VH-VL binders against o60147. Designs and how they scored, part 229

Target 1, 175 residues: o60147
Amino acid sequence: MLEKNKYLYIFRHIQTNQVLLSQGNVLKKTALFQLPYPLQKPVAPNGMRPAKLRKDHWVPLLKVEFPNESMFQSVFMQLLNYRKYRSVQPLTSDLLKLPIPVRRRKIMRQEVPNTIADLADILNKEKFPENSVRLQLSDKSDSEYADWPPSVQIDSEEIKLSRGFREKTTVDEAR
Below, E stands for the ipSAE of ESMFold2; O stands for the ipSAE of OpenDDE; V2 stands for 0.75 times the mean of E and O plus 0.25 times the DockQ between their complexes.

## First folded at step 11 (VH-VL)

Design jb6 (framework fv_dargistotug; at its last look DockQ between E and O 0.04; V2 from the best seeds 0.00; counts 0 for: pae E 11.3 > 2, placed apart)
Fold by ESMFold2, look of step 11:
Structure jb6 (fold): chain C 175 residues (1-175), chain A 120 residues (1-120), chain B 106 residues (1-106)
Amino acid sequence: as target 1 above (175 residues)
Amino acid sequence: QVQLVQSGSELKKPGASVKVSCKASGYTFTSYGMNWVRQAPGQGLEWMGWINTYTGEPKYAQGFTGRFVFSLDTSVSTAYLQISSLKAEDTAVYYCARGTYYLLTGFDSWGQGTLVTVSS
Amino acid sequence: DIQLTQSPSFLSASVGDRVTITCRASQDISSYLAWYQQKPGKAPKLLIYDASTLESGVPSRFSGSGSGTEFTLTISSLQPEDFATYYCQQDYEYPTFGGGTKVEIK
């Protein structure tokens, strides 16, 4: 009967600035499959996907609270589609002019602003009620990557940064 | 299956020219840069430069800006290395190598190499 | 240009030995370093990329480590097919190769 709030969690890789989306505040191992597939899968290297999820390498970027599951699912799937679409586009001529390591750095640096811009674009196109979506960032200046619709209220409190969600008080080993 | 197939070995006299071909298959040619790497007999690997397969614009390493020309024919997914005014020190194996995709470091696919021998 | 210095330039080893090859960069290159194996008459083969990640199909006896300016390739138990020349390569900026390390039979 009653609607249950649903949260979208977005994580950033501490080294590469790659981005992962999650339904929970802890990344699932399958989240890695969100990273772009190679062009022509059998013949392209798996160059943008780490072999293993290292939960200690992923930190909170932002959290979005939706009033219900259907809004969450709509936005979540659209974000995944934006990323997939971008991953299969030819590189621009400007990027192709650069040496490989410079090109890679520029591409990875754009994942955070691109994801934030994608989220804002989706929320602007979805005519959600005013103030119905709450956004909380780990760094409030990241909101400057996009123009937010009236449906979005940006929380004044930043997400308290940690090396992910700890299920135990003290870790004995890395995973 | 990604393949880079180079043209056969060449025996040339000083002052001649040579054009080495590198035909790519098994992937989208214009999505990966093409590198050229030289290896003189008994020596290490030397990056000569690369060509942007999307725009056709080359970039040459220092020391390779004169007599060496990279070019493409995208209709047949082929990269070319042309060396003019050949000198004895140009005797080497010349490799084409596909630039890595995004986060990979290094060159993940190499041609078999083309031996160019320059002697009187 | 970023210079890569490999050491040793040659080494002699027996089947079963642990072999360690070092690559030093003239500046911080983060983890943008690859390792190649080259056998006589063959093109180089990518072994390790991103400093420590094994390329698909490479035996687990190969491992890479390091970041910044110091990098190491280790072969835990040398096999007959591992006698070859090994090169490091950076692609932090315009690619450059190390001078190579020739691994010979003792």
Scores: ipSAE 0.005, ipTM 0.490, lowest interface PAE 11.3, mean pLDDT 81
Fold by OpenDDE, look of step 11:
Structure jb6 (fold): chain C 175 residues (1-175), chain A 120 residues (1-120), chain B 106 residues (1-106)
Amino acid sequence: as target 1 above (175 residues)
Amino acid sequence: QVQLVQSGSELKKPGASVKVSCKASGYTFTSYGMNWVRQAPGQGLEWMGWINTYTGEPKYAQGFTGRFVFSLDTSVSTAYLQISSLKAEDTAVYYCARGTYYLLTGFDSWGQGTLVTVSS
Amino acid sequence: DIQLTQSPSFLSASVGDRVTITCRASQDISSYLAWYQQKPGKAPKLLIYDASTLESGVPSRFSGSGSGTEFTLTISSLQPEDFATYYCQQDYEYPTFGGGTKVEIK
């Protein structure tokens, strides 16, 4: 019997560096609801939930292959929880001293490294079998944001997804 | 084996409240979202919303805000649907269904359904 | 909301027939479409997800195809137990269901 999809795709916004999780290589509109800021009116550049999904504004960050669907589900839900937890935490005094636009930018800049670190932390806690999780990054240097457990095998090749959430073509590579 | 077992049929008067339960077993309750789907007699399926079983955050579909409340008791792996101020048009079978609309998969497991009849 | 239009609403067929049900979306939903089977008095059963992936335990006579706005569910050889109502469902946006297709005995 065919196993359900066991791939996790993580995308980042090209302007705000906000992060979205996806089991598919094409983002759903509902993916936007993952964003912690519930304001309906703000546009993506403000670091909040955009009203519309602009696929061309999102680029792949990494792809993770899990041993099975159950492991994927567990990690996926935990990632959402980690992000939610951070979003509701009180701001530090240092952040509160900053102008709102500067503060927002600083917070958004941390979403990518935080998400990567969260993933590593979750995987460390899950204690999956050695080399059972395959990680492919769009930028290999992003792997340095975390210490990865033995369960994670980092691919030497970078992920080949383009904006619009499809395999990169020669045209896409030229952009 | 994954199972969702719902509470029994309900007969209510207009204005009353009902609380339907959905007990999950055979899997980690907090690893899958729980959806609620309504089906009026002889009609099609209507998605009411879902609740994140890990965070407890509910999301309601349009038309299902206000009188409809999703809740959890994770200690017993149970999701609840409460409907207040019942109306005749609320007469339907209500299903709980495992799934998260962030994912590719449909609703892969369903409760047996709970018939709620609202009649004067 | 994304509307899904199923066709036909009713279909009469015989055992052994090839049956095709169509689901059209009001907008591009990529492959985020599922198919369900529902029998009277029973909960829906997932048949296909991601437009073409067969759910575990579902007979191979069921298949799904399509992408974007047009999708099809095919039963290669209709069996007695296949007489039921079938629904398509999208979750590209907030989940919505098609109106259903009732497959009846001819």
Scores: ipSAE 0.628, ipTM 0.873, lowest interface PAE 0.9, mean pLDDT 90
ESMFold2 (binder alone), look of step 11: mean pLDDT 93; pTM 0.949

Design jb7 (framework fv_dargistotug; at its last look DockQ between E and O 0.04; V2 from the best seeds 0.00; counts 0 for: pae E 5.8 > 2, placed apart)
Fold by OpenDDE, look of step 11:
Structure jb7 (fold): chain C 175 residues (1-175), chain A 120 residues (1-120), chain B 106 residues (1-106)
Amino acid sequence: as target 1 above (175 residues)
Amino acid sequence: QVQLVQSGSELKKPGASVKVSCKASGYTFTSYGMNWVRQAPGQGLEWMGYINTYTGEPTYAQGFTGRFVFSLDTSVSTAYLQISSLKAEDTAVYYCARGTYYLLTGFDSWGQGTLVTVSS
Amino acid sequence: DIQLTQSPSFLSASVGDRVTITCRASQDISSYLAWYQQKPGKAPKLLIYDASTLESGVPSRFSGSGSGTEFTLTISSLQPEDFATYYCQQDYEYPTFGGGTKVEIK
């Protein structure tokens, strides 16, 4: 079941650690449009936009519940903007010294922590009411990538989504 | 208030070109993608494609490659649809519509449409 | 591409009637479905998105339901201004529209 407009889901690619944002717990195929399209059309795990959405390649990173759709939309758009901003920034001299494959891997490995940090930064700036934003992580340790404002309540329960698309059931856990 | 204002009706001959404009206002232009939708007379809606207003990257639906070109002028918050080598079957109302592939909001804002008539 | 089949293509109804329009998808699209209303000579107007969420400013007599491959638009009590053509649209993949349902006066 797709959760509606006040829920932000963030998924990561199991190989590339690329990040996709979703308004629902089921990724759209067009969510891939969030990823850059390479000049020579390489497919993941080359760190670019894959040609097809492989559901089994994406795992949930976190779920955020906002008080309302407006707040969700604001944060969602800002997250996209943050990512865009990073994508167009010149590479540092240190990165430029690295071989291209190593460079790409390093950049992609930073997407998860960067996205989490971005989210925290955005929420800090938005100054939402205390404990009005509910955050669930697939890995609680990921919360350490950022300092969270008082508006964020981190759920003690980890997110219960299977790869990409649905809530875990007891049957899924047994597999 | 979000508004999309399109250019006026066009009458063209086969083989000619037309460029339809869609000027956006009331929101941050580069924060939302722009879609183009075609509707032939008495027919249904057909999605033509999408242009990323931030990157300028166009995506064309099947059947709308080659003669159809999406472009932008972000300085004036305007999206353009150019159709070259016009054919009679291109006669239709063309809509620009705001939306993204990221949100579940559908196409929430539409231009008023531009009628392009191709006739010999 | 995902095909959307609307039924019926034409519907005659009277003011006050309960109207139901169905949209079937060729594959599972979760809840990534929108409904539009279009009047002659006008651009489509978004009514419902995410299968069941009412767009701001749309009367509450409109409602959407369904998930997966079967979706329904319902007008609880048809008003004079509701005579129009209605389209479903999916955005799970590249957007596609249903063929439309024209609601006419009986």
Scores: ipSAE 0.259, ipTM 0.768, lowest interface PAE 2.1, mean pLDDT 88
Fold by ESMFold2, look of step 11:
Structure jb7 (fold): chain C 175 residues (1-175), chain A 120 residues (1-120), chain B 106 residues (1-106)
Amino acid sequence: as target 1 above (175 residues)
Amino acid sequence: QVQLVQSGSELKKPGASVKVSCKASGYTFTSYGMNWVRQAPGQGLEWMGYINTYTGEPTYAQGFTGRFVFSLDTSVSTAYLQISSLKAEDTAVYYCARGTYYLLTGFDSWGQGTLVTVSS
Amino acid sequence: DIQLTQSPSFLSASVGDRVTITCRASQDISSYLAWYQQKPGKAPKLLIYDASTLESGVPSRFSGSGSGTEFTLTISSLQPEDFATYYCQQDYEYPTFGGGTKVEIK
């Protein structure tokens, strides 16, 4: 591999715990298309897509550093596929008996643990070199949702939350 | 019941600084973004920006970069607006406003407003 | 920057009148429009969100309609307490407000 690694950034919604995957340290509006339905459609069993990106609603969940871009792309696409698979599964009878707001919240609450478990499942099936994948969490207890392969090194430091994944505070300062 | 209680009116000279407080109650402070809105005398409403109350990350509208600083003290559920190097055109009522719950639009709770007057 | 243009800017009306206020957006904002009422010396009060949904406790004489670029606020039978300034606001992107419509007694 050459001199560069590739990062996966995962965000959660501060109120609903929906999850968005990003290849950048700042969410783009197009990341919302990962959520299966816009607000103008019936409520999906797995969640809803807000019309706009509210950066005051999305916070860091975890960051992954891969050895190279191709490994990042493979894992990123597999994670998206796992999410699509879950989104089309039929609802259980227990869920169907719940009021729609309660059902929606219960389904959304699973996005964080499911995404972490899916990431670990992908990494366990891939043959990455030992300690070649660095994982950093905003809450280290979230690592307990999965069993991690030897390829994963979990950083002892949690993600600093003072400015999300980046330090810039305004668009004008970035220009 | 959701309440946003702001600090009292201020009379300042040009070049001074002011810090407006907005104390929230009746909800989980870190679960809702906090917005700041300006209204000059006889004028309309102007969004100044918001702050992510979970991370403390501010976002400023165009024209509010530099002299305007949003901050938090989450231990007392309070948001702050600091304005430095005050100018006469900063004379306005400043509101804090909470964003609505997920998937809703608008600001559903407002502070009472803080009048900042800048005059010689 | 999404511009919102309210019309009219000023409206004289009598108690019992039907009042209609228009808000036009410079681009498609779907249904992400709110309406506020503001009385002198007071904070704005949310009336309508999502273009047409009444906020809790708002009288049913208020209604909102529209999608895309054109929106209306209607007061079916104006009451004495409805004399105020009304603002539209989008939050499809960073929030912006319309210029306001002042409703005064004829």
Scores: ipSAE 0.042, ipTM 0.637, lowest interface PAE 5.8, mean pLDDT 84
ESMFold2 (binder alone), look of step 11: mean pLDDT 92; pTM 0.948

Design jb8 (framework fv_dargistotug; at its last look DockQ between E and O 0.10; V2 from the best seeds 0.00; counts 0 for: pae E 10.6 > 2, placed apart)
Fold by ESMFold2, look of step 11:
Structure jb8 (fold): chain C 175 residues (1-175), chain A 120 residues (1-120), chain B 106 residues (1-106)
Amino acid sequence: as target 1 above (175 residues)
Amino acid sequence: QVQLVQSGSELKKPGASVKVSCKASGYTFTSYGMNWVRQAPGQGLEWMGWINTYTGEPTYAQGFTGRFVFSLDTSVSTAYLQISSLKAEDTAVYYCARGTYYLLTGFDSWGQGTLVTVSS
Amino acid sequence: DIQLTQSPSFLSASVGDRVTITCRASQDISSYLAWYQQKPGKAPKLLIYAASTLESGVPSRFSGSGSGTEFTLTISSLQPEDFATYYCQQDYEYPTFGGGTKVEIK
């Protein structure tokens, strides 16, 4: 069978700017695993995980189209590994001098630029064919967080969908 | 190589105190939280709490908020558990265990354990 | 606190057997569950975290599955070195451990 195009969907939290990675255009509740502790554990040093998935709080950040499943899986797993690796690195002295709520907020605000930079770093190292990967952003200025390889074609049109990568449905698998 | 080396076994009388040490090596001490886990003879594992190794702020599980004190000496990458007013029911093996600050990877390194025996 | 109930608490098995241990959580903990192996007189050893992710250096005969409230540790072909007590542990909130499952030689 022919391999089909595969999409990586990346969401941003409207309040915290935390980032979730998804294989599908709708977030599953299990995506919250990508974040550290649940929201009810405020002492977590690096950030907060919501106790449940509120799909109306997660909006599109970017979408990446890969020509096949193999390329998608490689990039997706590397992104998850980058995030895990970063989560165990020492906090900077400047961060550690901040009150815990301020520190958490600042750490969470770095997830968008860090994720975009990680994506570009992976794509630069993978040496995919020219224009084989199509990138679409909700805010095109976010592309400025990284230098993109020739393999990446940045779509001139921004993502315009409300609170998801597809139109909202009456019934969904999360609330 | 990550290692957690604990102090040796202790035999104490009721009412005494004990201080268990846990020396870390092979990683940046302040990058990981230090957890303490108790195991009474023949019993299961019981999380006692953890200490933030950069700020020194301890967090204690319910039931461990009185006589149990976590502390650090970051200059020698060492965490301490002090138990005061020892009781017979404090007889147990005490483990230190490294985890990320949010524990997404479980406790990936453990000390060898310190047996504290409290008897008259 | 989130309670974890392991079953069975005790089992007797032979080398080569397939062994299945379950851990049930008192509430939905998503996939935030780890499995440990402990031999007598030794510290616990991390086997699996995030319900199904195998820790580095752990033999592939160990596997984990589950999400929400029901989780399973499977040993596909029991080896002599696998006779031990196994604990589950959640880190959805402050950690708690299951009561343990002792696997003994028949």
Scores: ipSAE 0.006, ipTM 0.515, lowest interface PAE 10.6, mean pLDDT 82
Fold by OpenDDE, look of step 11:
Structure jb8 (fold): chain C 175 residues (1-175), chain A 120 residues (1-120), chain B 106 residues (1-106)
Amino acid sequence: as target 1 above (175 residues)
Amino acid sequence: QVQLVQSGSELKKPGASVKVSCKASGYTFTSYGMNWVRQAPGQGLEWMGWINTYTGEPTYAQGFTGRFVFSLDTSVSTAYLQISSLKAEDTAVYYCARGTYYLLTGFDSWGQGTLVTVSS
Amino acid sequence: DIQLTQSPSFLSASVGDRVTITCRASQDISSYLAWYQQKPGKAPKLLIYAASTLESGVPSRFSGSGSGTEFTLTISSLQPEDFATYYCQQDYEYPTFGGGTKVEIK
């Protein structure tokens, strides 16, 4: 169910580890526009924009609850900006030495930790009130990718969403 | 205050081209996508597509490929709609409308519309 | 593309009436639906987004509800300035609009 503009959901692709931001716990198809569209038409897991949204290929990474819509919108846009900034940065010499497929995989693997780090950085800069932002992670260990400001309260419970944006079941956890 | 100001009405002959402008102010131009919506006389609203003002990537709705071109001049916070090889059926009011790329906020700001009349 | 069907296409009502407009989607669009008001010669105005969230500055007599494939716009007490055409719009996929509902004076 789509929630009001105070919730940020971040999803990752199960194969490419690409990241999508979402206003609700149900991804809209146009969310794919967040991903780069190459000259040649590719599909995941090529690390580019897939032609179609396969809900079963995306799993929730984290959920953030903000005190209000304004804070949500600010953080959301900043996250997108951070992502774009990285995408247009010149590749490092080390990356350029790698074969293209290996390079792409390496870059894609960094999207999750980078996004988490970006979120923390943004929240650190925003200086929101203490414990005003609630963070839930699908994997609590992912919180270790960043230092979180006092404004962030990390939930002890993990996100209960699964592939296809349905409630997580015991069967789903075993997969 | 957010404002979208479009260029004035156009009267064109079939086969001609028209370029409608939409100048944005009161907000960061590249932070919101720009949509184009067509409304034929007495008809409903039709989404034509949008342009990502951040990346410059246009997306066209089905039926609006080929003769329709979205473009930007970010230096003046302006989006453009160009229609080539105009046809009588292109007679309509064309709106630019601000929307977020990925959020469900609707089109919260609209231009005043530009009437394009195609007549022989 | 997702088709949105509005009903009714035309609605006659009086000031003070409760008005309900329905929008049906051809597939599940979750809550990714907006409502607009358009007056003659004017651009559409956003009323509701996310199916039920009232846009800033919009009177509280307007409300939206629904999810999935069935949505409703309600005007609790119709005012003189509310006579207009109303459109639903989805953005779960590429945006599409309903056919519109013209609310006229009875």
Scores: ipSAE 0.341, ipTM 0.790, lowest interface PAE 1.9, mean pLDDT 88
ESMFold2 (binder alone), look of step 11: mean pLDDT 93; pTM 0.952

Design jb9 (framework fv_dargistotug; at its last look DockQ between E and O 0.03; V2 from the best seeds 0.00; counts 0 for: pae E 11.5 > 2, placed apart)
Fold by OpenDDE, look of step 11:
Structure jb9 (fold): chain C 175 residues (1-175), chain A 120 residues (1-120), chain B 106 residues (1-106)
Amino acid sequence: as target 1 above (175 residues)
Amino acid sequence: QVQLVQSGSELKKPGASVKVSCKASGYTFTSYGMNWVRQAPGQGLEWMGWINTYTGEPTYAQGFTGRFVFSLDTSVSTAYLQISSLKAEDTAVYYCARGTYYLLTGFDSWGQGTLVTVSS
Amino acid sequence: DIQLTQSPSFLSASVGDRVTITCRASQGISSYLAWYQQKPGKAPKLLIYDASTLESGVPSRFSGSGSGTEFTLTISSLQPEDFATYYCQQDYEYPTFGGGTKVEIK
C-alpha cells in the first residue's frame, strides 16, 4: 500500500495562483482553510478564500516524496509556518502604493515562487540525505525558483495529476 | 507528551451559560487546530466545529451557531467553549480534540471531556 | 454534510473472534477516514487514519481498508480490552462521525 503520509502535494489555483498544500493527491474541501478569510465575503478570484472548493480550479504544482513520515511532517509544518509568517509581515512601501486590487493580485502571483523557494529553503536547512527527497514538478521551469540542496532529486518526469485530485487518466487528459 | 486537559464537570440551570476550557501542552498550540466534539448521554459523537489556533478564526458546524462560541487564550495554550442560553438538550460531554484539516492524521489527541448537565 | 453509516450498530462477539465493522459514506471521501475506539466514560482514541494507517501504539490486530465510499475496520482477533464502541469519521469535508458500532461480549 502506498504510504501517503510521506507525500506532499502542492496545488495552485489556475486564476489566482494561490497555493494549497495537501498530504493526499485528492484535495480536501477543508484545504481551503489554509487561505485567509476576508472580512467581506469574497468570491474567487478575489485572491482570498473561496466559499467552496472547485477542484477543477486547482492544478498540481509539485509532488514531493520524503524518506519517511517524520520528515514529511516537519517540512509540511514549516511550509505552513513560512506562509503564515509572510502573511503577517507588514507590506512594503511599494506595495502600499498600489491600489488594493492590484496589490492583492501581485501578492497572489508570488505565492507559487515563494512556496517553491520556501520548500527549497526548508530542505536546505534540514540537511536530509543526498537524493533522499524526490521532487516532481508540473512545470520543470518552476524548479528554477530555488536552489535545491543535494538531498533533492528532481524528477525528469512531470507529475501526472489531474486538477485537484488523483492521477491523470486518459479521460482527464482529454478535458 | 501531548495532553489536553479540560475543566471540570458543570451543573447549570436552563438559560445559564457555561464556559469549558481546554488546556494544551506538549506541543506548539498554534500549530494545530482545536476541535470541539459533543456527545449526549448514550449517543454518538458530534463535531461542533473548530477554531484556528493561529488566527483565532472559529468555524461552527451546522446546528452550533449562535449560542456556541469558540475562543482562545494563546498565552496559556487554552481553548474555550462557551455555551449561552443553555437548554436541557445541551446536556452532554464536550471534548476538545487536536487536529487539522491539512493532514491525514485525524483527531489524534483528546481532552478527557467535560460533562455539562443542564437541569432545572 | 457527508453522512457516514456504520454497520452493524451492535455486534456481539467472543474473545478471539474476527470482527468487521463497515462505514459507508454518502459520497466519495477518498481515503480521508479515521476510526476511533471509545470506552465508557473515556474519550475516543484514534485507531486508524487515512483509511488504513495504524496510529502509533495501536495493536496490529486492528486494520482499516477501503476508499471512496466503503470502508472497513477489522479486528483480527478480538481481545478483552477491545469491547467498546467504534466510530468512523471523515474529514474530507467538515468532519462527521458515523453512528457508532458497539462491540459487546457474547
Scores: ipSAE 0.386, ipTM 0.808, lowest interface PAE 1.6, mean pLDDT 88
Fold by ESMFold2, look of step 11:
Structure jb9 (fold): chain C 175 residues (1-175), chain A 120 residues (1-120), chain B 106 residues (1-106)
Amino acid sequence: as target 1 above (175 residues)
Amino acid sequence: QVQLVQSGSELKKPGASVKVSCKASGYTFTSYGMNWVRQAPGQGLEWMGWINTYTGEPTYAQGFTGRFVFSLDTSVSTAYLQISSLKAEDTAVYYCARGTYYLLTGFDSWGQGTLVTVSS
Amino acid sequence: DIQLTQSPSFLSASVGDRVTITCRASQGISSYLAWYQQKPGKAPKLLIYDASTLESGVPSRFSGSGSGTEFTLTISSLQPEDFATYYCQQDYEYPTFGGGTKVEIK
């Protein structure tokens, strides 16, 4: 697996806008267990949990560099807990009035802003040193979903990778 | 296999009421929402709303919140559309259409339609 | 509500022609668009869902494409049974239908 344990990687599904959290810069198929899977019929191939991980369907949303692994693990587990808590809450009356396909899509469309807001909420509650957490986004406008604490430094450079996180290799380093 | 069979055409006077039935077969009735769609003569399709066949809760499109009532009898896998205080402009074909549960977009099964004619 | 504008409203075509019908949404609807065929006196028949996926039993001469705001239904080689009215329908939020495209014999 990937060995760099102080980085949080977050991916977005290109079609559904669902979100997956990762410890590594490449998604493992076990990440799909973060998504709910309805057990009741009918079950469509486009249910909320895909049958398999299509790596070409998941693109970078953001990356976070923490000062150390302990801080990463704390934030990562809290984010998973926020997602689990949300997954078991009753749906609102407004959502229940929608036809089921429309309701499902609206719920999935909220995963990006909800995850970004959850991350910011956790970081605002943590007592990290000023500028100690580096946040890099694929789309800088996504930072507008939350108010960030002084501990967060938002990188001016956007993530440019299309199908995952990959470190660039320069010609001078390819000796 | 999947079938939606609607009640026959109706000829009504203004001010009367009508109840259109839509009997489903070939699938689990409560697993799919039921939509109602109106088509006036020579005109396009207009979504009227839907009913959640599991909870029985209806949702009406704007313009259909008064005289139109959706209901169910799950014991006979049947959805109903009732229209009260009929007006001439209610003259149309009324379709029931099965909504998709966890499936892709679209209404995959339609009733044959019920013509309701309102005339003096 | 999301308005769907179909073009053309009418077209005349001969058997064997390639026919293209366009549906434009007033806002982005991702891929949540369906196409229906309706013959006189009949209920609509689902042809394509999720913008490009053919419904079971629909001939392969039908195809759909597009995402966002612009969608296309194509019939690669028009058959006698294809003379009908075609509707697009979005399901991104509360459903709405396009105004229809009537395909007539030239």
Scores: ipSAE 0.006, ipTM 0.522, lowest interface PAE 11.5, mean pLDDT 83
ESMFold2 (binder alone), look of step 11: mean pLDDT 93; pTM 0.949

